# VHH binders against q75qn6r703to848: the designs that were tried, part 18

Target 1, 146 residues: q75qn6r703to848
Amino acid sequence: KPSMIQENLFIGGGLAARSIYTLQHLGITHVLCLCANEIGQSDTQYPDLFEYQNFSITDDEDSNIESIFQEALDFIKHGEETGGKILVHCFEGRSRSATVVLAYLMLQKKLTLLEAWSKLRKVHRRAQPNDGFARILINLDKKCHG
Below, E stands for the ipSAE of ESMFold2; O stands for the ipSAE of OpenDDE; V2 stands for 0.75 times the mean of E and O plus 0.25 times the DockQ between their complexes.

## First folded at step 12 (VHH)

Design y5 (framework vhh_8cml_1; at its last look DockQ between E and O 0.01; V2 from the best seeds 0.00; counts 0 for: pae O 10.8 > 2, placed apart)
Fold by OpenDDE, look of step 12:
Structure y5 (fold): chain B 146 residues (1-146), chain A 121 residues (1-121)
Amino acid sequence: as target 1 above (146 residues)
Amino acid sequence: EVQLVESGGGLVQPGGSLRLSCAASGFTFSSYWMYWFRQAPGQEREFVALISTGGGSTYYSDSAKGRFTISRDNAKNTVYLQMNSLKPEDTGVYFCAKYGSSKRTYLMDYWGQGTQVTVSS
C-alpha cells in the first residue's frame, strides 16, 4: 500500500503504517509519523520492531509544518545512513506526508518543487498538500532555487 | 464563526444503540477531518473516532472498534457516530470536534457543547 519514492523511501497512510506485515514485507526499518496528535499512535506502533519519529502536526493550512522539516529530514538521513528504509506517513497519506517528502526531495536531493512534485505524483497519485502547505513549499522552492 | 452542535444522545440499556449527529457550520466542512471524543464523569476526555475529509478513512479507539461507526455527509455538513452494543462504561458526554492549528494531542481547536450518553440497566 505504501508508495515507493526511491529505494529506501516510502510514503503512505496510517493504515499501512499500522500493518506489521506491510512494513516488514517492504523492509521498512524507520517510520516517520506525522499524525501523532490525532490518534495516539503509541498504541499502534511497534517500537521493538521499528524506529519511530513522531511529530504532532495537523493537516490545516495554518499548521507550521515547515518547523519540523529539519528534524524530519535528519530522521530520514539517519535511516539512510544506517542502511534502513524509511516510511513517511500521515493519516491519509495525502497532505502532511506528501509535504515532508517534497521538502526532503527539494532540500536533500536538490530538486525543484516541480521536479519533486512530478517524482512524487508519478508513484503516489493521492499526494495533495493543502493550500497552506503548498504555499510553504513554494516559498521553500524560492529559497532553494531563487 | 465555527459551530459544532451534537445531538442524539440519551438513555439506553446495555446492548442498545444510539446514533449521534454533529451539525457543523462556519467552515468548509468537507476540508476537515472530524472527530468524536467522550468524557466520562471524573475522567479525562478521550478520543473515540475520526474520519477523513471524504470519509474514505476512519480510525477508532480500542474501546470503540467493532461497535462504533463514524461517518459523514458532506452535503449536510454533518458527522455521525453510530454506537452499537453499548456498555455502561460508554456513559459520558460525547463531543464533536475539529482540529485547527494546534499541535497538541487531544487539544482540538473547536468543540461542540456535547451530548449526554447514558448506558444503564
Scores: ipSAE 0.000, ipTM 0.226, lowest interface PAE 10.8, mean pLDDT 89
Fold by ESMFold2, look of step 12:
Structure y5 (fold): chain B 146 residues (1-146), chain A 121 residues (1-121)
Amino acid sequence: as target 1 above (146 residues)
Amino acid sequence: EVQLVESGGGLVQPGGSLRLSCAASGFTFSSYWMYWFRQAPGQEREFVALISTGGGSTYYSDSAKGRFTISRDNAKNTVYLQMNSLKPEDTGVYFCAKYGSSKRTYLMDYWGQGTQVTVSS
């Protein structure tokens, strides 16, 4: 269910995040949740099993997802530096999680948006940032590459 | 004021054992994952082990697996690292850490002062 983007980084939806046996089998240690206000956290999160970073970002074109990029990327870097594996998820695994993964690939791995998109779509065909998020990513690409 | 105090380091022969302790104060210890890192001179700080709040999850670096055991005692606000079959490559300063503060809970902001482990014949 979770799609492996690279050895230490996975993407999925709410169902992947609730599949505790699968996450443990994959060696997931850190979970970045972008949909905290859309799930029953007390019923679906297990803080003794995984370290969580939770954001409440709606999947709307006017949602300010860029405001959390730095914190989200710091969490992913934290997981990498501690030898952990990170799941990035939203409710459906299509827009918010894809947007954050693309930003990570662009800002930390120095990929262009086109390169990041190609890499993500190879393993996670359902990736589809909404139009507002796509605009944010296009502007980020220009900012990084002129 | 968050304080983390490591102890239990020392000089040991290859193949020997040490048990490191980290005494924590100034925060709700049982609510945080705890980590051990190490740093050899001239090298970047390296992850060794982590333990979840209640100890239900533990994870180790490749170099630590099978030789080191992380544990915690929430009644004593202490995290431990049992180190067996020590090698010269394990030499370094060992730090315990916690993830974040209330303003920067998403970063590894708190480190102890470290305890020196030296493995040599």
Scores: ipSAE 0.006, ipTM 0.312, lowest interface PAE 10.4, mean pLDDT 84
ESMFold2 (binder alone), look of step 12: mean pLDDT 81; pTM 0.814

Design y6 (framework vhh_gefurulimab; at its last look DockQ between E and O 0.45; V2 from the best seeds 0.00; counts 0 for: pae E 8.1 > 2)
Fold by OpenDDE, look of step 12:
Structure y6 (fold): chain B 146 residues (1-146), chain A 120 residues (1-120)
Amino acid sequence: as target 1 above (146 residues)
Amino acid sequence: EVQLVESGGGLVKPGGSLRLSCAASGFTFSSYWAYWFRQAPGKEREFVSAISTGGSTYYADSVKGRFTISRDNAKNSLYLQMNSLRAEDTAVYYCAKYGSSKRTYLMDYWGQGTLVTVSS
C-alpha cells in the first residue's frame, strides 16, 4: 500500500503504517509519523521492531508544518545513514506526508518543486498538499531556486 | 557520563573470524537501538549492523550472512561476530547509540573505534 519514492523511502497512510506485515514486507526500519494522534501513533506503533519519529501536526492550512522540516529531514537522513528504509506517513498519505516528502526532495535532493512533484505523483497519485502547505512549498521553492 | 568503548579488533587472514565488543557505561544498551558502523581508509563511514530494543537485527547487504550483532544485557555490552572476513572488511569499527529510544534519529554517541585489518 505504501508507495516507493526511492529505494529507501516510502510514503503512505496510517493504515499501512500500523500493519506489521506491510512494514516488514517492505523492509521498513524507520517510520516518520505525521499525525495529530488520530491514527498510527503511540499504541499503534511497535518500537521494538521499528524506529519512530512522531510529529504532532494537523492537516490544516494554517498548520506550521515547515517548523518540522529540518527535524523530519534529519530523521530521514539518519535512517538512510543507518542503512534503513524510511516510511513517511500521515493519516491518509495525502497532504502532510506528501508535504514532508516534497520538502525532502527539494532540500536534500536539490529538486525544484516541479521536479519533486512530478517524482512524487508518478508513484503516489493521491499526493495533494493542502493549500496552506502548498504555499509553504512554493515559498520554499523560491528560497531554494529563486 | 555516557561512554562506549570498542575492542576486539586486530589482524586476521581472509576467511577468518573476529568478535568485536562494545562496553557501555552511563546508560543501558537494552533501552536503545544500538549500531555498528565502520570506516575504511579514504572512505565514508558506513552502516554495518543494528539491533533494536526488542532484539530485531539489521545488516548491511555487504555483511549479511557473515556478521551477527548481539547484546548482553547483564554485561551492558554490544557484540559483532564477524565470520568469513574479506579484505574489503578492513576498517575501523565503531559502536553507537541513539539519544533516546523514542527519538532515534540522532546518533548521539560513538566509541573511539577498533581497527580490523583483513590481509593475507
Scores: ipSAE 0.029, ipTM 0.480, lowest interface PAE 2.9, mean pLDDT 89
Fold by ESMFold2, look of step 12:
Structure y6 (fold): chain B 146 residues (1-146), chain A 120 residues (1-120)
Amino acid sequence: as target 1 above (146 residues)
Amino acid sequence: EVQLVESGGGLVKPGGSLRLSCAASGFTFSSYWAYWFRQAPGKEREFVSAISTGGSTYYADSVKGRFTISRDNAKNSLYLQMNSLRAEDTAVYYCAKYGSSKRTYLMDYWGQGTLVTVSS
């Protein structure tokens, strides 16, 4: 079941992304997938129903997830501007999707990492970026807020 | 090259109707969601309506019940039927398509726009 971070933004795993009735009930229109290399897109994605942005980011400490932040944020902004609702998901809904959501909250909504973390963990207790992703977020927080 | 060409704008009285068209070329139109946006003088562009590849429709709250989006994939055409027009619907209307991996902007392809003026 996707977790609602704010009115237009949800986080989940691969199972949530496949639950099309639930997504339609929630009003999801846009799906940001961080685990395209781990799913069968033809069997799990429905471009007639949702607009997709797909990335293949591994959940490794040395994965350069920061390289996709701008494109991911642009997609979330697209969904917001069209009045849509966005699901951000990875395979387990723990690390990659949490990292991108935290980056969005910090860069677009101007939250500190602590504020973003508190907001996310309140609704999505599974959130747990891997140590490499955590370091990226800490460095981003310093760049944005000192 | 991707091209989107809007037409059908004009001057209309409040309560009137207009039908906008968008002719698409240079891409596989049937494989993409298609959008209408509008921009009033001094305002940011705002979402009006979208239609999925399978024909599902979405509307901004301000136009629900008055505007109807449709597409004809055989003719590579997108339409917006606008009924019960109000002065606040006055804007340049754009059809749009999402997507370039090189760009930071959300919508990369816009038509030239067609002006709709709703005035007494």
Scores: ipSAE 0.010, ipTM 0.424, lowest interface PAE 8.1, mean pLDDT 85
ESMFold2 (binder alone), look of step 12: mean pLDDT 83; pTM 0.839

## First folded at step 13 (VHH; framework vhh_etentamig_d1)

Design z1 (at its last look DockQ between E and O 0.05; V2 from the best seeds 0.00; counts 0 for: pae O 3.4 > 2, placed apart)
Fold by ESMFold2, look of step 13:
Structure z1 (fold): chain B 146 residues (1-146), chain A 121 residues (1-121)
Amino acid sequence: as target 1 above (146 residues)
Amino acid sequence: EVQLLESGGGLVQPGGSLRLSCAASGFTFSSYWMYWVRQAPGKGPEWVSTISTGGGSTYYADSVKGRFTISRDNSKNTLYLQMNSLRAEDTAVYYCAKWGSSKRTYLFDYRGQGTLVTVSS
């Protein structure tokens, strides 16, 4: 079941992302998928119903997830500016999707990592970036806030 | 390589109508959601309307709902905006746009050069 982070932004896993009923019930129009090479896109994605941005990021401590932050944030902003609602998901809804949501809250909404983490954990207790992603977020926090 | 060419703008009186066209090339038009965006003098870009790949879903900004109709003809790689009951505040350069290109510098990946719509008495 996707968790609502704010009015137009949701986080979830692959099972919810393939459910047309779930997505339509929530009013989702835009889907940011971080696990494109782990799903069968042709039978799990519906391009005439939802607009997709797909990335293939592995949930490994050495994965360069930071490389896609700006494009992911731009897609979220795109959905917001066109009156839509965005689901950010990975396979389990735990590490990659949480990392991108935290980066969004820090870079776009200007929260510290601690503030972003608190906000996310209130609605999505499953959130658990892997240790490599956590280090990336800590370094981002230092760069943005000293 | 991606090209979007808007046309159909012009000078029109309040209450009048115009139909804008956007000729698309350099990408698989039928695979992309398409957008109309406008920019009035001294203002930032404003989203106007959205249409899904096959036209199954359409969306409109509150300011144009009920007056504007977005459509597409995938066999002609062309996007349209029918604008009725035009008002002075609709005066702007209108752009068609899409998401999903290799260029990562814009809110929408590509706009055309735009077509000017001027609504005045």
Scores: ipSAE 0.552, ipTM 0.799, lowest interface PAE 1.8, mean pLDDT 89
Fold by OpenDDE, look of step 13:
Structure z1 (fold): chain B 146 residues (1-146), chain A 121 residues (1-121)
Amino acid sequence: as target 1 above (146 residues)
Amino acid sequence: EVQLLESGGGLVQPGGSLRLSCAASGFTFSSYWMYWVRQAPGKGPEWVSTISTGGGSTYYADSVKGRFTISRDNSKNTLYLQMNSLRAEDTAVYYCAKWGSSKRTYLFDYRGQGTLVTVSS
């Protein structure tokens, strides 16, 4: 089941993203998918029901996930501006999705990495960016806050 | 003020091609999914195609899949629809639309005046 980060933002794994019941129950309107091609990938499942933005990102330390931050944030912002609710998901809801959510909180909500991490972990304890993603976020924190 | 201005419609023969354009202003174009919808005479609005903010995702109605291509140029605030292999049943007024909270009913926050596409021999 997805975790609610804020009123219009949720994070979860692929199983949740494939559940029409779950999505509709939560009032999800936009689905941000951060999956490469894992077995059970939750790509565009129901295009008539939700807006989908898909990024092919691998969960490894060398993956250039920061390259999609702007576009991912734009998608989230689009959902917010239209009064929708956004689900950010990857395969397990642990690393890739967490990284993007943290980037969102830092860049859009102006939180420090520590604040964003605290906020996320409070509701989604499985969140754990890989070491490479963590480095990216640390660097982002320095850029944003010095 | 949000403005959407469609152009490129006209009369074409079956099998022909048209390219529609939509000039957008009054909002951050690159931040929004954009849509093409159409309304044929005597019919309700029909969703045709949509494209994600960065253009990475595109969707098409089954009726136009393989024939139509949606694209966008965010630097020009312009949405496009390349229509190939046109059929008589493609005859409609085509609207450029900005999605809102009523997407599921194919209602949009904003749309233009539309451009007429007539496919006839």
Scores: ipSAE 0.042, ipTM 0.463, lowest interface PAE 3.4, mean pLDDT 89
ESMFold2 (binder alone), look of step 13: mean pLDDT 81; pTM 0.825

Design z2 (at its last look DockQ between E and O 0.77; V2 from the best seeds 0.00; counts 0 for: pae E 4.4 > 2)
Fold by OpenDDE, look of step 13:
Structure z2 (fold): chain B 146 residues (1-146), chain A 121 residues (1-121)
Amino acid sequence: as target 1 above (146 residues)
Amino acid sequence: EVQLLESGGGLVQPGGSLRLSCAASGFTFSSYWMYWVRQAPGKGPEWVSQISTGGGSTYYADSVKGRFTISRDNSKNTLYLQMNSLRAEDTAVYYCAKWGSSKRTYLFDYRGQGTLVTVSS
């Protein structure tokens, strides 16, 4: 169910994130959860099996998702440095998770927004940041690439 | 205040064994994944192993798989690293670490002073 962005990075929705079998089958070690208060966010995590980083972000145009970019990226880097595999997920795997993955690709992999978008959409067709998040990413692109 | 105190290092011959310990205090030990990292002379830090909160999941660097075993005793707030079949390339300062709240330096947000392991004939 999760989509593989790269060897150690996956994106998905809440259902995938709750499936122990799915996570273990993929070798996931770190789970970045970008959910506000959706059902099962905290109740269906397994801290003895996976390392979690939880952010409370709503999927609306006014959400200040850029405020968590650095911390989210640091968690991803932490997973990478420990030889792990990271799942970035939100409820639908559509907007919040996609936005963070795009930010990662832009800031860490030095991709343009267009390049990052192309890379993400090739493997995760449902990726679609809301208009507010899109504006944030566009501004990020300008900061990174002029 | 978070404190991590490593011990158990020393000089051993190739093929020998050591058991490292890390005494943790100043935080809820059982709530955190714990890590071993090492730094050899002239090299950057290297992740060695990590263990989940309850010990149900353990992971190792390829270079130590099959030789090292990470474990923990949450009742004692202690992290362990059993090192068997030691090699010269295992020579390093070994650090116990946890990921801190800043999230900026992840494994190295909180670490101890380290314990030196020297493997030499």
Scores: ipSAE 0.267, ipTM 0.663, lowest interface PAE 2.0, mean pLDDT 90
Fold by ESMFold2, look of step 13:
Structure z2 (fold): chain B 146 residues (1-146), chain A 121 residues (1-121)
Amino acid sequence: as target 1 above (146 residues)
Amino acid sequence: EVQLLESGGGLVQPGGSLRLSCAASGFTFSSYWMYWVRQAPGKGPEWVSQISTGGGSTYYADSVKGRFTISRDNSKNTLYLQMNSLRAEDTAVYYCAKWGSSKRTYLFDYRGQGTLVTVSS
């Protein structure tokens, strides 16, 4: 159920993150959770199976999701450099996870926002950052490209 | 203060074996995935192996798969690497490491001083 962005990077929602056998089949080793406040971590996370990084970011237009971009991207890079595969997820797989994936594509893969959006939407039609997150991404695009 | 202390390196002939140990202190060892990385002379660091918190999941770089075995003893706060069928290209300083911080310039935030493994005839 998770959507593959690239060979080592996947996006999904809370249901995908709890589908443990699917994640193991896909070879997921690292899980970036953006919705820690919305899930019971001790009952829904399996630290012996996957390495986790957890953030509590609300899906509100005024949430400062940009504040966690560097840590999130460092975690994705960590998983890549150990030969692992990473799932980025939030509760619905629409806004927070999409925003972080777009930021990764822009900052790490040097895509413009338009290029990153096109790439993500081809594999994950659910992607829809909220308007506040979209403004953050537009500002990031300007910073990166003038 | 996080401390990782590697030991067990030495000079060994090709085809030989060594067992590395890493004594950990200053953090809750059982809560972290642990890693072996190595750095050959004149080269950048290379990930070798990793092990989950309880030891239920292990992973290896292709270059060492089938020859090296990672393990841990959470009651002794110790990480191990059993190295068999050693080759000249395995010559390196070996480090144990953990993931544990934000805002970094290194692949792994915490690693020890390392233990030298030299494989030559």
Scores: ipSAE 0.223, ipTM 0.625, lowest interface PAE 4.4, mean pLDDT 87
ESMFold2 (binder alone), look of step 13: mean pLDDT 81; pTM 0.821

Design z3 (at its last look DockQ between E and O 0.48; V2 from the best seeds 0.00; counts 0 for: pae O 6.2 > 2)
Fold by ESMFold2, look of step 13:
Parts: C-alpha cells; structure tokens; sequence
Structure z3 (fold): chain B 146 residues (1-146), chain A 121 residues (1-121)
C-alpha cells in the first residue's frame, strides 16, 4: 500500500506502483518512477490512467540523484497545481523515493531536513536513504538554512 | 517545436456557451495528458481542466465542474473545451497546455497567445 505523506502526495515501492486498483481508488493521477526498467517495472504501462514521469537512478551512494531533483519537483508541483495526487516510487520504497520526497519537502515546502524526516518517517517507516543520498540531503539543508 | 494554437473565444452574455479548440503540433499528441488553464485580468494562471491520453479520465476545477466539458480527438490532434452556463468570473484568456518535453521541463507548456473569453452583460 502506498503511504500518504500529504493529501496529494504518496510514497511506495514497485509493488505499490503495480497495485493499479489501489492507486485508482486513492485517486492517483500522476506517477513518478525513479527505477524505470528495473525488474517489475514498466514504463508508462497505463498512460490513460496516470501521467508518468520516469527516471533511471540507481540506489548507489555515488549516484547523482540531485541532478533530477528539479525535474522531479516540477512534476510533483504540476500534479498539485492540477488538483491531482502523486505517487513517488522506486523499487524498494526505501532510498530513492524517500530521498526525492525529502528534497521536495525541503525545497518546495521549506522544511528543514529534520522536519521533513520526521514527517516522512511518521507515515513511511521503510524510509532510509542510502549514505550518499543522506549526505546530499544534509548539504541541501545547509544551503537552504545555513 | 511544440505548438499549441487556441481558438473559439469571444464575447458572450452570462448563461451563454462557447466551444474552445486547441490545435496541437510538434509532439505526439496522443501520448500526453492535456490541460486547459486560464488567466483572468490581474490574476495568476488557474487550472481549469485536464484529460488523459485516450480521454478515459477527465478532471475539472470545482469552479467549472458541471458547466465545462473537456474532450480530445487524437486523430485530429485537437483538444476541446465546451463551456456552458458562462459567468462573469469565467472571463479570462484560455490556454491549452501540456507538461514536459524531450529537451525541457515546464510546469505547464504555454504556447501561442491563448484565446480570450469575455463574459459580459
């Protein structure tokens, strides 16, 4: 089941992204995939049900996930501004999707990393960015708040 | 290059109807969700409606629900907005939009000048 972070924003793994009837019941309109072409993933499988944005980011400490933050955040904001609901997912629902959600909360909602982390962990206990992604988020927090 | 050409606006009395059209080119129209947004004088852009790639899903802002109908014809690369029971508050420039492109990303991809709808008694 996807975890609801805010009324219009959900996080999950590949299993949640494939649970089409659940996503339709929740009113999901937009799907942001961070693990395109991994096992159990299909690019734009249901384009008449959901608008998709796909990235292929590996869950490695040296992956440059920051490079896609702006595009991912633009997609999330696009879904919000059109009255939609957005699922952000990766394969496991632990690292990549959590990192992007935290970046969104920090950059768009102006939360500190601590505030964003608390908010996310309250609803999604699986959240655990890898150490490289955590360093990226710590540096982002410094840039935003000194 | 992506082109979106809106038409069908005009001056109409309250309670009247208009049908807007948007001719699309420069991208695979049938692969994208399409959107209508409007901008009233002195106001920021406001989302009005959206439609899925095949037209199986349609969504509306509360302010227009029940009065406006979005549709598309993928064989003609054309998006439509049927506007009924028009009110003064619907006065705006109407733009069709899509999200994203192969070389750039936008929140909305506004192309052309839009089409003006004026509802005045």
Amino acid sequence: as target 1 above (146 residues)
Amino acid sequence: EVQLLESGGGLVQPGGSLRLSCAASGFTFSSYWMYWVRQAPGKGPEWVSQISTGGGRTYYADSVKGRFTISRDNSKNTLYLQMNSLRAEDTAVYYCAKYGSSSRTYLFDYRGQGTLVTVSS
Scores: ipSAE 0.212, ipTM 0.604, lowest interface PAE 5.0, mean pLDDT 85
Fold by OpenDDE, look of step 13:
Structure z3 (fold): chain B 146 residues (1-146), chain A 121 residues (1-121)
Amino acid sequence: as target 1 above (146 residues)
Amino acid sequence: EVQLLESGGGLVQPGGSLRLSCAASGFTFSSYWMYWVRQAPGKGPEWVSQISTGGGRTYYADSVKGRFTISRDNSKNTLYLQMNSLRAEDTAVYYCAKYGSSSRTYLFDYRGQGTLVTVSS
């Protein structure tokens, strides 16, 4: 089950993202997929029902996830501006999706990493960026807030 | 090569109607969400409407909701925008666009050269 970060933004894992019922029930219109081409990923998307943006990111400390931050955020923003609801998901909804959501909260909502983390963890307890992603977010926090 | 060719623009009076068309080629039209965007003089691009691959979902900017209708004919590779109750503020160049991967908000992989819609009394 996806967690609601805010009215138009949700985070979740692959199972939730594959459930048409879940997506429709939540009113999801845009799906940001942060999976490394896990088995069956493309076969479980419904392009007639939802708009998808797919990124191939592995959940390891060396993954250059910051390289997709701008594009991911632009997708989220576009979803927002079109009056949609966005689901950000990875395989487990733990690391990759959490990292992008945190980046969104920091860059778009102007939250500190601590504030963003608190906000996310309140609704999505499984959120846990890997150490590499955490370092990226810490550096982002320094860039944003000094 | 991907091509998008808009047509149907023109001069109309307030309250009038226009129907825009976009002829698509060079890609599998039925596999893509399609978009209408517009740019008014002196303003940045504005999202107007979008439609899912099969037409099952449509979305509109608040400024055009209830007045504009987006549709598509996949058998003809054509996107449409029915514009009713046109207003002066609808004056803009209207572009047909295909969304793609980009690091820029409202940046599309492809868009046509646009068709001018002028609403004036």
Scores: ipSAE 0.019, ipTM 0.355, lowest interface PAE 6.2, mean pLDDT 88
ESMFold2 (binder alone), look of step 13: mean pLDDT 81; pTM 0.823

Design z4 (at its last look DockQ between E and O 0.66; V2 from the best seeds 0.55)
Fold by OpenDDE, look of step 13:
Structure z4 (fold): chain B 146 residues (1-146), chain A 121 residues (1-121)
Amino acid sequence: as target 1 above (146 residues)
Amino acid sequence: EVQLLESGGGLVQPGGSLRLSCAASGFTFSSYWMYWVRQAPGKGPEWVSTISTGGGSTYYADSVKGRFTISRDNSKNTLYLQMNSLRAEDTAVYYCAKYGSSKRTYLLDYRGQGTLVTVSS
């Protein structure tokens, strides 16, 4: 089951992202997929039901996930501006999706990493960016807040 | 080249109806979610409605919900907006739009010249 971060923003794993019932029940309109040839890829999508944005990101410490931050944020913003609800998901809903959500909270909502982390972990306890992603987020925090 | 051509706008009295059309060309129409947006005088652009590729999903801004109906005919590459119970505040230039293929900013970067809808007594 996806976790609600905000009224229009959810985080979850691949199983939730593939459940039409779950998505429709939550009113999801936009699905941001952060999977690398895993379950939940484009071949399992429903383009007539949801808008999708897929990023091929591996859950590795050396993965260049920061390269997609802007595009991911733009997709989320689009969902927001069109009155939609966005699900950000990866395979487990733990590392990749959490990292993008944290980046969103920091860059778009102007939260510190600590604030963003607290907000996310309150509703999604499995959130745990890998060490490489954590370093990226720490650096982002320094850029945003000094 | 992507082209979007809106039509159907005009002057109507409050409570009246209009049906807008958007003729699309230069891209695979059936592969894109399509949008209606509007811009009133002195205001910024406002999202109005969106429809999925096959028409199975439709969404509306709260301000038009229950009054407007978005639809599409993929065989004709045409997007429609049925506007009922029009109000003065619906006065605006209406645009049909889609996202660009680059997806860099996820902005509705393709739109037509728009069609003016004026609701006035």
Scores: ipSAE 0.387, ipTM 0.727, lowest interface PAE 1.4, mean pLDDT 91
Fold by ESMFold2, look of step 13:
Structure z4 (fold): chain B 146 residues (1-146), chain A 121 residues (1-121)
Amino acid sequence: as target 1 above (146 residues)
Amino acid sequence: EVQLLESGGGLVQPGGSLRLSCAASGFTFSSYWMYWVRQAPGKGPEWVSTISTGGGSTYYADSVKGRFTISRDNSKNTLYLQMNSLRAEDTAVYYCAKYGSSKRTYLLDYRGQGTLVTVSS
């Protein structure tokens, strides 16, 4: 269920995040959750199996998802540098998780928005940032590339 | 204030063994994944090993698999690294660490002085 973006990075929704045996089979060690406000962490998260970073970002046009980009990217890099694999997820696997993955590809891997979008859509066709998040990503693309 | 105090390093011949300890304070030790990282002279930090909150999962860099064993005692707030079959390339300052979000330029919080391991004949 999780889609592989690159060797150590996966994207999915809440069902993927709960599929514990699948995540262990894939070698997932780190889980970045963007929807902590929508889950019961004590009943859905397993800190002895995965290291978690949790954010509560709503899937609204006016949510300031950019405010968590640096912490999210730090967590992904942390997982990569400690030999791990990272799942980035939100509840539906469409908007918040896609936005953070696109930001990661642009800021860390130095892709343009178009390049990042193409890369993500090839493996995760559900990806669809909401209009506010899309505007944030377009502005980020301008800052990085003019 | 987070404190991590490493100990147990020393001079050892190739093929020897050492056991490192890390005394933790200033945070809920049992709630964090813990890491060993090492830094050889003139090189950047290298991840060595990882242990989950209760010790249910452990991970090792390829260079140390089968020789090193990470463990923890949550009742004593202490992390351990048993190092066997030591080689010259294991010479480094060893640090224990946890993931932290307190400073953007740091991936892991390793704030101790470290403990020096020297493997030499």
Scores: ipSAE 0.632, ipTM 0.839, lowest interface PAE 1.6, mean pLDDT 90
ESMFold2 (binder alone), look of step 13: mean pLDDT 81; pTM 0.814

